Miniprotein binders against Putative pumilio homolog 16 (APUM16). Designs and how they scored, part 9

Target 1, 332 residues: Putative pumilio homolog 16 (APUM16), of Arabidopsis thaliana (Mouse-ear cress) (q9fie9)
Amino acid sequence: MANNNSFSMSTMFNTIQEILNEEPLTVPSPPSRGGYSLFHIRKAEMDIQRIFNFMTGSEDLKDDISVLDTGTLMWMASLMTSDCDYFMVITTNKNGSKTLQKLMGMSDDMDVFFFEAIMRLFIHVMTDKYASYVTIQGMRVFQQDKRELMYDQILRYACFLAGDQYGCIALNEIITDLDDPYYRDQLLDIVANNALLLSNDAYGNFVVQHVLKLRDSRCTRNIADKLCGYCVELSFKKYGSYIVERLLEAGDVPMATVVLDLLACKTEMLIRLARSEYGNFVVCKALELTNEILTADLFYGLVNRLMPYRHLLHRSPRSKIATILDSMSVPN
Short names: E, the ipSAE of ESMFold2; O, the ipSAE of OpenDDE; V2, 0.75 times the mean of E and O plus 0.25 times the DockQ between their complexes.

## First folded at step 3 (miniprotein)

Design uB (from h4u with R11E K66E K113E; at its last look DockQ between E and O 0.01; V2 from the best seeds 0.00; counts 0 for: pae E 2.6 > 1.5, pTM O .501 < .8, other shape alone 7.776 > 2.5, placed apart)
Fold by ESMFold2, look of step 4:
Structure uB (fold): chain B 332 residues (1-332), chain A 118 residues (1-118)
Amino acid sequence: as target 1 above (332 residues)
Amino acid sequence: DPSKIEELIEEAYQLMDEALKLIEKAIRTGNPEQILDAMREILKVARDALEIAKEAIRSGHPDMIEEAVWLLQEAMDYARDALEIAKEHGSPKLIQRAEDIARKVQELAERIEKLAEQ
């Protein structure tokens, strides 16, 4: 482990030598708002504090990036990415994240600094509320060779990110934006192959739900296949029940898969599920969605199992199941 | 040993099915006296689940402990339902008997939970 102060002094020495050997930076016209301005800054005057102030300042209080010359922006990018702490402090700040996203894509050479910092800190960036959007922006604007390396990292850490409170949000944004079918299909396959684990996870369930909303028939079928035999177990659980409801809504084949799982369990378990905190909504939705001519065999399969216990089901709190069953019998 | 576990599982399911029929009948007819019969069958399910858990540990079949846990969760849920029905229309004597049975089911559930965590 190196002395951080020693490295800092060496870095500052090299930076000063570079500044002294270069021509003065070209400066743009003065901006209309200052305070957090890098406008008209000479290279010798630039320090990390000025960069922090510029990057994290309110957008209505600082310079328009378009008035800064490329040389100033390049030196800023070099300094802010020269230290992991500098980069993370800036990117985990709401305004810092937004400002960095505006800088990205302006220059391929400048983007190298951002790319290397992101890749070095990938997990830390991807699991932060604001910094994760810097990575998302990089995947939108970086050159293809950099984007491919970033996709490889996403694939490698997909399940870990899916289980993280901010990582799952960032992963869902990436899934939405991903325009390369090869990487998109691989990512969807990873989600589907881990669907049972993710469906039971407090954050991973949102990734499974998001993928189901894409209405990709191959991925939806793969998820249904992986959850086949587990739909009753999942339906007892808060997050698992959400996934089962999404499968019921996803199309005729996924819906049939769920309903056949419900019909395969013992009657006393189906009644327990129908009366449970989360499972009652699954059973109710299954009844509602199968109540059509083409799915009548599934509907009556459920009704025939539930009807003998309709008085017990009436004791369930605010469930539609008993009222549906009442419509199938003659009142006394 | 695995054959004994399978016999206990089948017995427990038969007892739960009968208990469920008795609960439904008690609600339909308004006769809470049959609730004690249902609760005694639920208690037998809980006892069978304890035997399943013990045999699963002794025989090295930890997958069967999960079955015992599911049977107990089911027994506890239906015992709660039966106790609620007894409280609504039962005599104080009926309610006390139902509470005693529910307590025994809970005690067995706690024992199996401890075994499953070992």
Scores: ipSAE 0.413, ipTM 0.803, lowest interface PAE 2.6, mean pLDDT 83
Fold by OpenDDE base, look of step 4:
Structure uB (fold): chain B 332 residues (1-332), chain A 118 residues (1-118)
Amino acid sequence: as target 1 above (332 residues)
Amino acid sequence: DPSKIEELIEEAYQLMDEALKLIEKAIRTGNPEQILDAMREILKVARDALEIAKEAIRSGHPDMIEEAVWLLQEAMDYARDALEIAKEHGSPKLIQRAEDIARKVQELAERIEKLAEQ
């Protein structure tokens, strides 16, 4: 019998709107457990409101949590996680999220309730501004068995999370905190394999940039290979330009990949890139980083293509490229 | 004393490099709160660098330092804007803005360094 606890998106949306409007949140009525007397229902409703006020209160709850006995905390955890809509109201609240993060890791028995709630609502939690930090904290403090199950969900939804406004942040934090090489490498492989898609995405680009900053040689090479032939196009874009600059900084092989793309493009396109709002930084950085003995061929390749058009580059008030080119022109 | 102005320009350069490292650290952590804290620290550093640059102007080299002051003021404005965006959105736009600031701070540091070499 599939328990059709259909998460009502409508209830969440209404509750989020109530939160945004600073109206006193009507705590969703506890799920009508059919057999409880009116007295038990009223007590449960009062308890739910008290828990909500406690969890979402602005007070430094450190002192209040320390006064609560373990049995009370377990009961609270059980009640908070008994209803998905109610759990979402708490976790999406700024203070509720912070309080949950403090409660997590206090007891393995209590963590079962939080883990089960997070797993039921995994995408909703990971794509929320405040609730995503509850998952991040779970990935730090939960037992290994629970973390592994969460990793499996992260791997399954990695590209979706990378393309989300808040999911990309959470994913970057998780990638940073990952101490398990197996899950880390799989996550890096997913990012690398989808590097072109993610680099063109409004949020996924931050994941690619973050992964490049980790300086994983295998992952960096795989990203460079996936972006090969697209570096010029990416460099015209704000976010793409940052990725290409990070590839230039990532070592000789990624740098060579980028410079070879710059050298392979049409001269008109290279000059347009060098004059563009974001692409000028890429071309400038490529010149600066290749101006070494070991990469002199790449450097002179760029210089020779740009030098005939230096007069067009001087008209760009912000371009260091013209200054670099002029420094190489031996005064006749 | 020209030597004292060079010292002030070097100090301003060091502060800008420190600000860059703070931005890079904040971007690496990806945590919006840590990025906000780093942006606040950058604003502090940029303010301190601005005061150093103003003192150097007062010491009689207006032409060299007027540019450094303008650049530091731009860095402060960028950091302020980033702080506002961070307060509003806690979003990947914050990371982007932090990267934009990092580029600007690096550009400014390099310009200050070149002014110190003159």
Scores: ipSAE 0.209, ipTM 0.561, lowest interface PAE 2.3, mean pLDDT 76
Fold by ESMFold2-Fast, scan of step 3:
Structure uB (fold): chain B 332 residues (1-332), chain A 118 residues (1-118)
Amino acid sequence: as target 1 above (332 residues)
Amino acid sequence: DPSKIEELIEEAYQLMDEALKLIEKAIRTGNPEQILDAMREILKVARDALEIAKEAIRSGHPDMIEEAVWLLQEAMDYARDALEIAKEHGSPKLIQRAEDIARKVQELAERIEKLAEQ
């Protein structure tokens, strides 16, 4: 695919392996390593354990955060971000993630430590169940300049995140929350441009589905355009059929794109689709919506293709298609 | 030969369209005479799918193996449907002949699956 910005599954897998094998950005001066005596190392390790216990402890310990002085908060922020491993231990812990989220936004000086740690470990943080919420919180409470740098990282890794089990959840939340129209539109454009790849991915399909639920007219039309010619193929697949159903529900051009794909396919393929486990819901919805919206040419186009095979269609007990055809009293 | 593959694909879809018409007619009329004819057309589709798969491997066209697998899955689906109709309306002799054809389609499916894995 020499000139395409869209990735094959093989290309996406290679990109994922490359990203995951990338070393986290090296911080020049971690306090626990390089030049410290054994005494100082042991003291730092004990302080780290104390902070870990505080951050990951019960709700009673967390209630005390509001009464901590600025010096204590700055010390905690500095120490917990001084080592990438320590930061990850806290952020990947359910309670640690929640406590860290409460510390974020309290002080611009503290937020510098959290921002730098998140940026060094961006992909690792974004692909963890609990740590991803720390990044989402940063995008809400950090100063605009830091938020924009984080948005740039989201744009860079959008397709990789969409393909990850936790990254896709975090990406969907970021898409929902993103109030900057420039970054939002670019992120929606990346999803739309890669709609075919993502619709066929185990997790990426959830991102496409989420974007369609936003009812963003421009993005929905762009997704429909990219899936044009593939709607029948997708409709045979569990999650692909859900996406095609969402395009039908959007009406207008997206609905027409799906129905025209159905009308363009060979009769035997349309009948197979209508009787398939997932495709029957797509064909049924196409019939119901084209009839409801009064797009008579599209409705009768489908009816005329399906009606000659109505007895065969009746042998699919889960399908309402044959019943719909019979109820319409339409000539063959 | 890519032109031979394209010809086989076109033939397979034409055969499937004819099989579908025969199945619909058999259901509508309750006359199982058309089911064996439909199943013979389906068997030809399965044979064409195997030839497409063999030619795709020989000429290095992996996209054509996908077409062969797709045609085969379709042939298997309609063979199962036709067999069930034969069981509902057919004589024991008709059912036996339908089962024999369905088994031949399944054997071709196993051969294509093994070729696709190689």
Scores: ipSAE 0.359, ipTM 0.754, lowest interface PAE 3.2, mean pLDDT 83
ESMFold2 (binder alone), look of step 4: mean pLDDT 79; pTM 0.779

Design v02 (from h5h with R14D E49Y E60W K101E E102L)
Fold by ESMFold2-Fast, scan of step 3:
Structure v02 (fold): chain B 332 residues (1-332), chain A 113 residues (1-113)
Amino acid sequence: as target 1 above (332 residues)
Amino acid sequence: STEEVDRAIEKAFDAVEKAIKEGDPRKVIEALERIMEIAKEAVETGNPYVLWEALYAIMWAFELAKRLGDKEAVREAIKMAEEILRLARETGDPELVRLAELVIRFAEEILKE
């Protein structure tokens, strides 16, 4: 039974989020001065229901947002954000998220309500499939001061977001969109510093893969340094092998880190890796790249260790390694 | 020296990563104790996020301790989380306070199993 062995950092993070959602959220009280009558409370409830229906209804009804006056928009924003549970119900709804994204950026005064609600519920919003796009939209359309406070939250939650099934997707979009070099470099440093843990995480590996695709030489070298000694183990795993392949493609230093790990392991382990479902692609790429860039010592180091087992590797139909080795067996 | 503190933090987190990879929750806790010794100085010298990274490492210590049935390691990791909670309150990071309290609550649930 695999149940106990399936527990991961992302499972732990999801458990913490489940506990967070069970805790009573602080709901802002309506204004106490000029007291609400029961009639006004009922009217506000009816208005809340109407806003909910508008926000979560059909796409066609939302094309008319541009014709709403400023007073109506401010009133809607105020009501949507007055209750944390109500805001979350709207933002976690596919149509509600899309409609809210259209309302954001229309008025700086209205954006104050959305910003405050997002900041209060930051981890909950960032770890939901639809609500995370609301935060991403805020980072694109809000004023600079608000965006900087949101960047600070991203830095604080970076590792937790990377371990979440939706948070990792949102984090990757934010990394791509970040044009502020200070916040970008800080975020890349956090990913690199945690590269070993993230590469072994069910969702965090997608963040490491995404960062490597950016081809940031400093960050890539930091990731390679953190994964040094672990490249063989990672190469047996589906997503770990993808990370190792990206390091092989990332330049001389990251490539050398991977190949030296391959050369340092026991021959039995190297042959097992070359025949494995994912590791064969790593060994093949290492041979191809070391041959292509003329790192002869690394190339022949690999060839010399694999050659005695060439016939065994021919029995593995998913491997190109045997074909490469055969081309080296020419007389003269 | 800010540079000396940064090097010490990097070395300590390297030890945490190695211990987590080796699957030894007690070695993770030992490395985290080193981080906590220098965490206050790191925050004072301009790294406000070190406590967040330490809390992330504590979550791994809880996972590994749970897998091994090491309730004593869970109790020791709770003490580390309580220290992060104390530092978070002292430095005025209310969001870290909230997450540290939730991580402690999660670990207390592990102990009930």
Scores: ipSAE 0.000, ipTM 0.365, lowest interface PAE 11.5, mean pLDDT 76

Design w03 (from h4g with E43L K63E R70E)
Fold by ESMFold2-Fast, scan of step 3:
Structure w03 (fold): chain B 332 residues (1-332), chain A 106 residues (1-106)
Amino acid sequence: as target 1 above (332 residues)
Amino acid sequence: SPEELKKILEEVKRLIEKLEKLLKSGDPEAIEKVLEALYRAFLKLDEIMKKNGDPEKLEEALEAIDEVWEALEKLYEETGNPETIKELLEKLKEVIERLRKLLEEK
C-alpha cells in the first residue's frame, strides 16, 4: 500500500554510501584493467541512480526502451544484475518490476543476466509482491533450457511458496501457465501430496482451491484421496470448508468422498457441523448437489441423518439446511 | 428469485465499497471477513442464476453486475493483482455468463 520507493531508495542510498567510504572499491561495470578509483565509484553511483530513476519512473517506457541499441540494453542488464541489492531494489519496486518485464525477452544475451540474477535470488524474488512477476515473465519469454531450470526451482520450493502470501499467487499463475506435462504433473502431485497441510494454511488453501478449479481429474482425485477421513474436521475450519466445498463441486467421485465422510461421522458431530459457522455451507451444498445430480442414496442418507434435528437446524442463525429439509416433508 | 438477485447485488456492491475502505486502513482481520462475505455472496449469486427469473429484472441485474465487475476490476489493479480478488472476478464472470445465456434464451 505505502510507497515502496521510500524503503528501496533508502537501501540503495545506504549501499552507495558504503561504496563511497572505501577506496579503492569494486564497481558494477569493472574497468578493463581491474583498477578502481573514487572517480569510477562516483561514475558508477551516477549510472546506478540513472538506471534506478529510469526503471522506477511512473511513465510507460515501452517506446523509449524499443529505441535503445543492443549495447545500451546489455550494459543496463549487466549493471542492474551486478549486485543482488541493486536487482532487488529494482524488482521489488512496482514500476521497476514492470519495466524489467518489458526488457525480458528482447535479447537472449540480455536474458542470461536476468535469469542468473533470478536464480541467485529465487526465494526472495518469488516471495515479493512485485518481483515475483519478473520470474513469471521469465518463465514465459526465456528460452526452453532456462525455463526448465526455473521449473526445477519451482518444484523444489513449491510447498514453501504455497505458504507465502505472495509466493502462493505467483505459484498459481505458474500452475496455470505450465504447458509442459512433465513439470505440470509433478507440481500438481506436490500440491496433492501436501493437500491436508495446505488446506489448513492461510495461503496454501488458495493453491489447493486453484488446482481444483483446473478440473484435472487425476489431481482432483488424488486431493480427495488425501483429504478422505478429514473432510468433517476441515469443514469446521474457515479455509478447510472452502476446499471441501470445491471437492463437492468437482465431480461425482470427489463429491462422494466428501459425502461419505459426512455419513461416516457420529450424528452429534454431523448436527454440530450443520449448525457451525463454516460447516453449514458444506452440509447445505452436499444436500443440494446430491439432490441435483440424482445421487439419491447419498441425498437420502444425509436427509435421514439431519431430519430428526430439523427443529434445531431451523433455529440456527444459518438455517438454509432446514429450508431444504422442510421441502422434503409431507404435509399432515 | 429476481428480487433476491437485486438484493444480493446491492450487498455485493456494499461489500466492495467496504473492502476498498478497509484496504486503506490495513486491518487484516476485517479485510478477511469482507473477502469471505464477498466469496459467499458470489456463491449465492451462482445459485440464484440456476433459477429462471423475470427477463426485465434479469436485465437490471446484469447492468448492476457489470457495475460490480468494473469496481472489482479496478480494485484488483489498485491492490497489485491479489489472488483472492482474481478469484472473485472469476466467480463473477461465471455469473455474468449464465445471466447472458438466460436473457438470450428468452
Scores: ipSAE 0.000, ipTM 0.157, lowest interface PAE 20.6, mean pLDDT 74

Design w04 (from h3h2 with R40E E47L E67F E71Y K74L)
Fold by ESMFold2-Fast, scan of step 3:
Structure w04 (fold): chain B 332 residues (1-332), chain A 86 residues (1-86)
Amino acid sequence: as target 1 above (332 residues)
Amino acid sequence: SPEEILKRAQELIDKARELMEEARKLLEQGDTEKALELLEEAYDLLLRAWELAKELGDPEELIKEAFRLIYEVLRLLDEAEKLRKE
């Protein structure tokens, strides 16, 4: 159900083993000889056991792909995509995923099989560590009509994928790779619209952080707008503080949103934040950036709120806040 | 309270189940457009339930149930979209 795990993978391997034991009773495989040899060899070589071993084998098989005839490749593609459990066993295997990625883009006819299988199993593929790269590869090498259908699926599942331990990684790679402005902007809008939820999520926070690193001004401002009023709360949390620090670095408008939240909170809360494990980095960065870019109202607003408590901040072993305040020179 | 939040999450899950069951019947009857509307509503309810469950310090069973239903509603949405394009 969820992400790929040892129990799920074991269950799928057991299913494949059961399928391999279901040999068709009426198909004889006589000794390989002349006129009948090619048909019987082809059938034996393209059975489920052979394709699994080929797909999950070592790097030595890399050169073998280039020498396989188109008929063999098409039959292999058909076979490996005919059963959802079988396709998942191959795609969730590290070597199987890599081998499949090498087969993709070689032929539009083969890509139809891979595309249909990915679309049928989209959530399973996207939430697995190795299988997700098969989908990413398809978005790079498939024809435009197939890529657009895959983008539509990403838009539909974006919020769910962002909350998944492997889905968030795959989603971040897709966001980075996505050159189509239409789909890219829609995906960024989904992230921004859900920024508060995602920033508080164990995995979704990585998607918000990734999007902020892209330095997309519209998306960053939308994220700042959604997080307005919550910057102090987030700054007490490990990953929330990272997001707030990125907003401070993201330009004048996002920086002002953060600083105004700091100025709006009670003095006692601001001092507690400045002395906290994660919040001290946020307050320090707010001071440094507002001073650097000469936003006098914001800088002095923070200084005036913190200065009466300089002696408490000076006792913090990991904060630079006291050093900044000291540089403002209190008369002797 | 944590128990009241758990109850709220369960209510959202229960409502989503009702919408999903109604959507299945509509799909069987060929009313694909109405089924899509109900499934999208169920999806939104399940995302809210999942959000509430995560806030509670990870009640594993509720999160697993929400996840299973999200997967199921997404599968139904895919089936409905295919029928719409026939």
Scores: ipSAE 0.000, ipTM 0.184, lowest interface PAE 17.3, mean pLDDT 76

Design x01 (from h4x with Q10L R17F R24L E64Y R67E E71L R74E E78M)
Fold by ESMFold2-Fast, scan of step 3:
Structure x01 (fold): chain B 332 residues (1-332), chain A 111 residues (1-111)
Amino acid sequence: as target 1 above (332 residues)
Amino acid sequence: SPETILKRALELIDKAFELMEEALKLLHQGDTDKALELLREAYDLLERAWELAKELGDPDLIKYAAELIELVLELLDMAAKLLKETGNPDLAQKLRDIAEELHKMAEQLRE
């Protein structure tokens, strides 16, 4: 059972969804109330509240952090990571996330606490809007041994993260930022191997689009191969059409894969696609690029199939296709 | 050969559309005699296209033909209004009669 196996990845996805459906995190209760007769017993609670206020405060804490000694920083790191719920409350807060990111990389000893907390809560951290940037920062500033363990977790959960509203954004940042060729290539391979699933997903399509923007020829060809036979279906959809347009722009081989799908479909489907809200952009781009790149067989293949229907194509939004077809007619 | 019939109908309608656009420009410029000659030619082509469209029996091709008929209907209505305003009510009435028949066909074909 491989990490990128469709069956094992589906099972992992379901398990992670069950974890994420756990009850919401609880905000720490204030330790002080009117009477201070219990002060000595509740000192630890007061310290937790002070750290929360410091981490989530709106005042400029950058100067304050720079002045703190190593012992104080270690104490803060230890205390805020001692409870998973408390760490999540801090890291899912916009200011808490920003402050935590500034603390990371200041000390290897302190980073151990943050690394262990992130690894324990990896899926929860990676699928939160603000907490995900804490993990990204760790990948930039932690020691290489810790970064590699974090890369392993990204590879393990890549498909699930791609399908999450915040995880997909974080995954795209990691793909862009990842300098290690081994982990980068493995991550690109996972995206390519799951390109059909992801292209049809509400969030995963953004990951496929992002990867195609990188202009990695091997990965792009692998994506084209996985989407072969599905380019027409995808082109009727808003984000699917964007992916197909990117494949058309990505070089001769991916372009040919898309155009051959268009030429293989039935005439009624091709005309319906050319007249559709999103598919008209795909057909138009296929004509423009096959003409530009001088792939005459593909260009004329499309022209010959569309030309009998040019009058229907004159109606908006398909008018650009008709304009191209009209340019092929002999002047009277 | 339903695709051949549709292609031929499209070619006739394309030519009719070109003639009608030229005729409408001439009417706007006051050249009514030449415009009327082009509109008569367009009318003849549209009548032939209608006869071909009636022979279509494929539901998908019929849907495509309905969109084509709707476009023709718009052009005929525009031409009829201009002909009436330029003092050619007999031809304007013929174009409206054709538009009414095409409109009824388009409504029945759209499901």
Scores: ipSAE 0.000, ipTM 0.127, lowest interface PAE 20.1, mean pLDDT 74

Design x02 (from h4x with Q10Y D14L R17W R24E E71L R74D E78F)
Fold by ESMFold2-Fast, scan of step 3:
Structure x02 (fold): chain B 332 residues (1-332), chain A 111 residues (1-111)
Amino acid sequence: as target 1 above (332 residues)
Amino acid sequence: SPETILKRAYELILKAWELMEEAEKLLHQGDTDKALELLREAYDLLERAWELAKELGDPDLIKEAARLIELVLDLLDFAAKLLKETGNPDLAQKLRDIAEELHKMAEQLRE
């Protein structure tokens, strides 16, 4: 088991490897038709193949979408959403997803087909690299009644999506785009209530980081509350340390939560953290911010615990902590 | 062909990602000089990938290139902090200037 939290680089790497190893386009399989004549089965196969080829083909052909008549667009929308497998083959294809996004919002009648297909396949669409952007587009261009039903699904599956390699990316885009205060606040509450689990998850930690960047005071304080007692443990980890640093920067209450965790841990643990690859940046930031914000009790609490061990801190190649401690003893 | 250009763009992105990962490890080890050399190379590869992405007109590829450029910005900020801490403020300022140029590039890609 690899024990790193390199999500952004890992996600990009996986996407790039998938593209480099991509096989030629495959024709979707039609559903079983039972009693239909061979002629009718073959015609349906040809129609689906034509739609697939159009949707996933060259960008040059897609400039003409705006000139298609309403009847043709309705026929295409109906046929491509007639079977779950057909819709998924189109939406999980890079070009198919892009073309579908262009079709969405053109007609309320046509959007009904896309909305119903997305809702039936919600988890499958939301956890795919390309199909997830179809759902995001729907949330931007569909009528309010449909968008609200999609928001309800996001709330229902938020924790699952946060733990998925593509779902977390889509969830972060949705969090950024959400301007409805009710749905936004509910989604932020779900992230905050699950902050400890998500901060320790390979993908969920990026959702917590993203939410902290929004600078929502209530949500940030709720996250700090949920991470109280765990800030030292998180600070030893690459992305956990980034979360803890953001809490230090987020205001007096989140900063105090982090610093009090540092002061509550055993001295051996604090020194190990201060000398660690990621934790040294947390301890350094805690010292700098408590000094700058005039939080003397917290600043001197940290200084008094670190000062007896400054010689060990000087032996660490990356330790700015020793320099800060030295400046307290010999002011310029 | 568009397929060949797309594959080339992703090959450049993959190489840049590998260099950035190695640079991050070197920064954590305090080897700032080697890390900066790798970040310079990654920047060049990403600039080339961005030009190919523009030629293709592929919004997904453009967004992906922009995200990697933001990661280079984060690593340059980390390098600037290390240089300031080791008493080299002139190099730290130069890195901040490079980060500002990359930030402008990333904003252009996001449009």
Scores: ipSAE 0.000, ipTM 0.228, lowest interface PAE 18.2, mean pLDDT 74

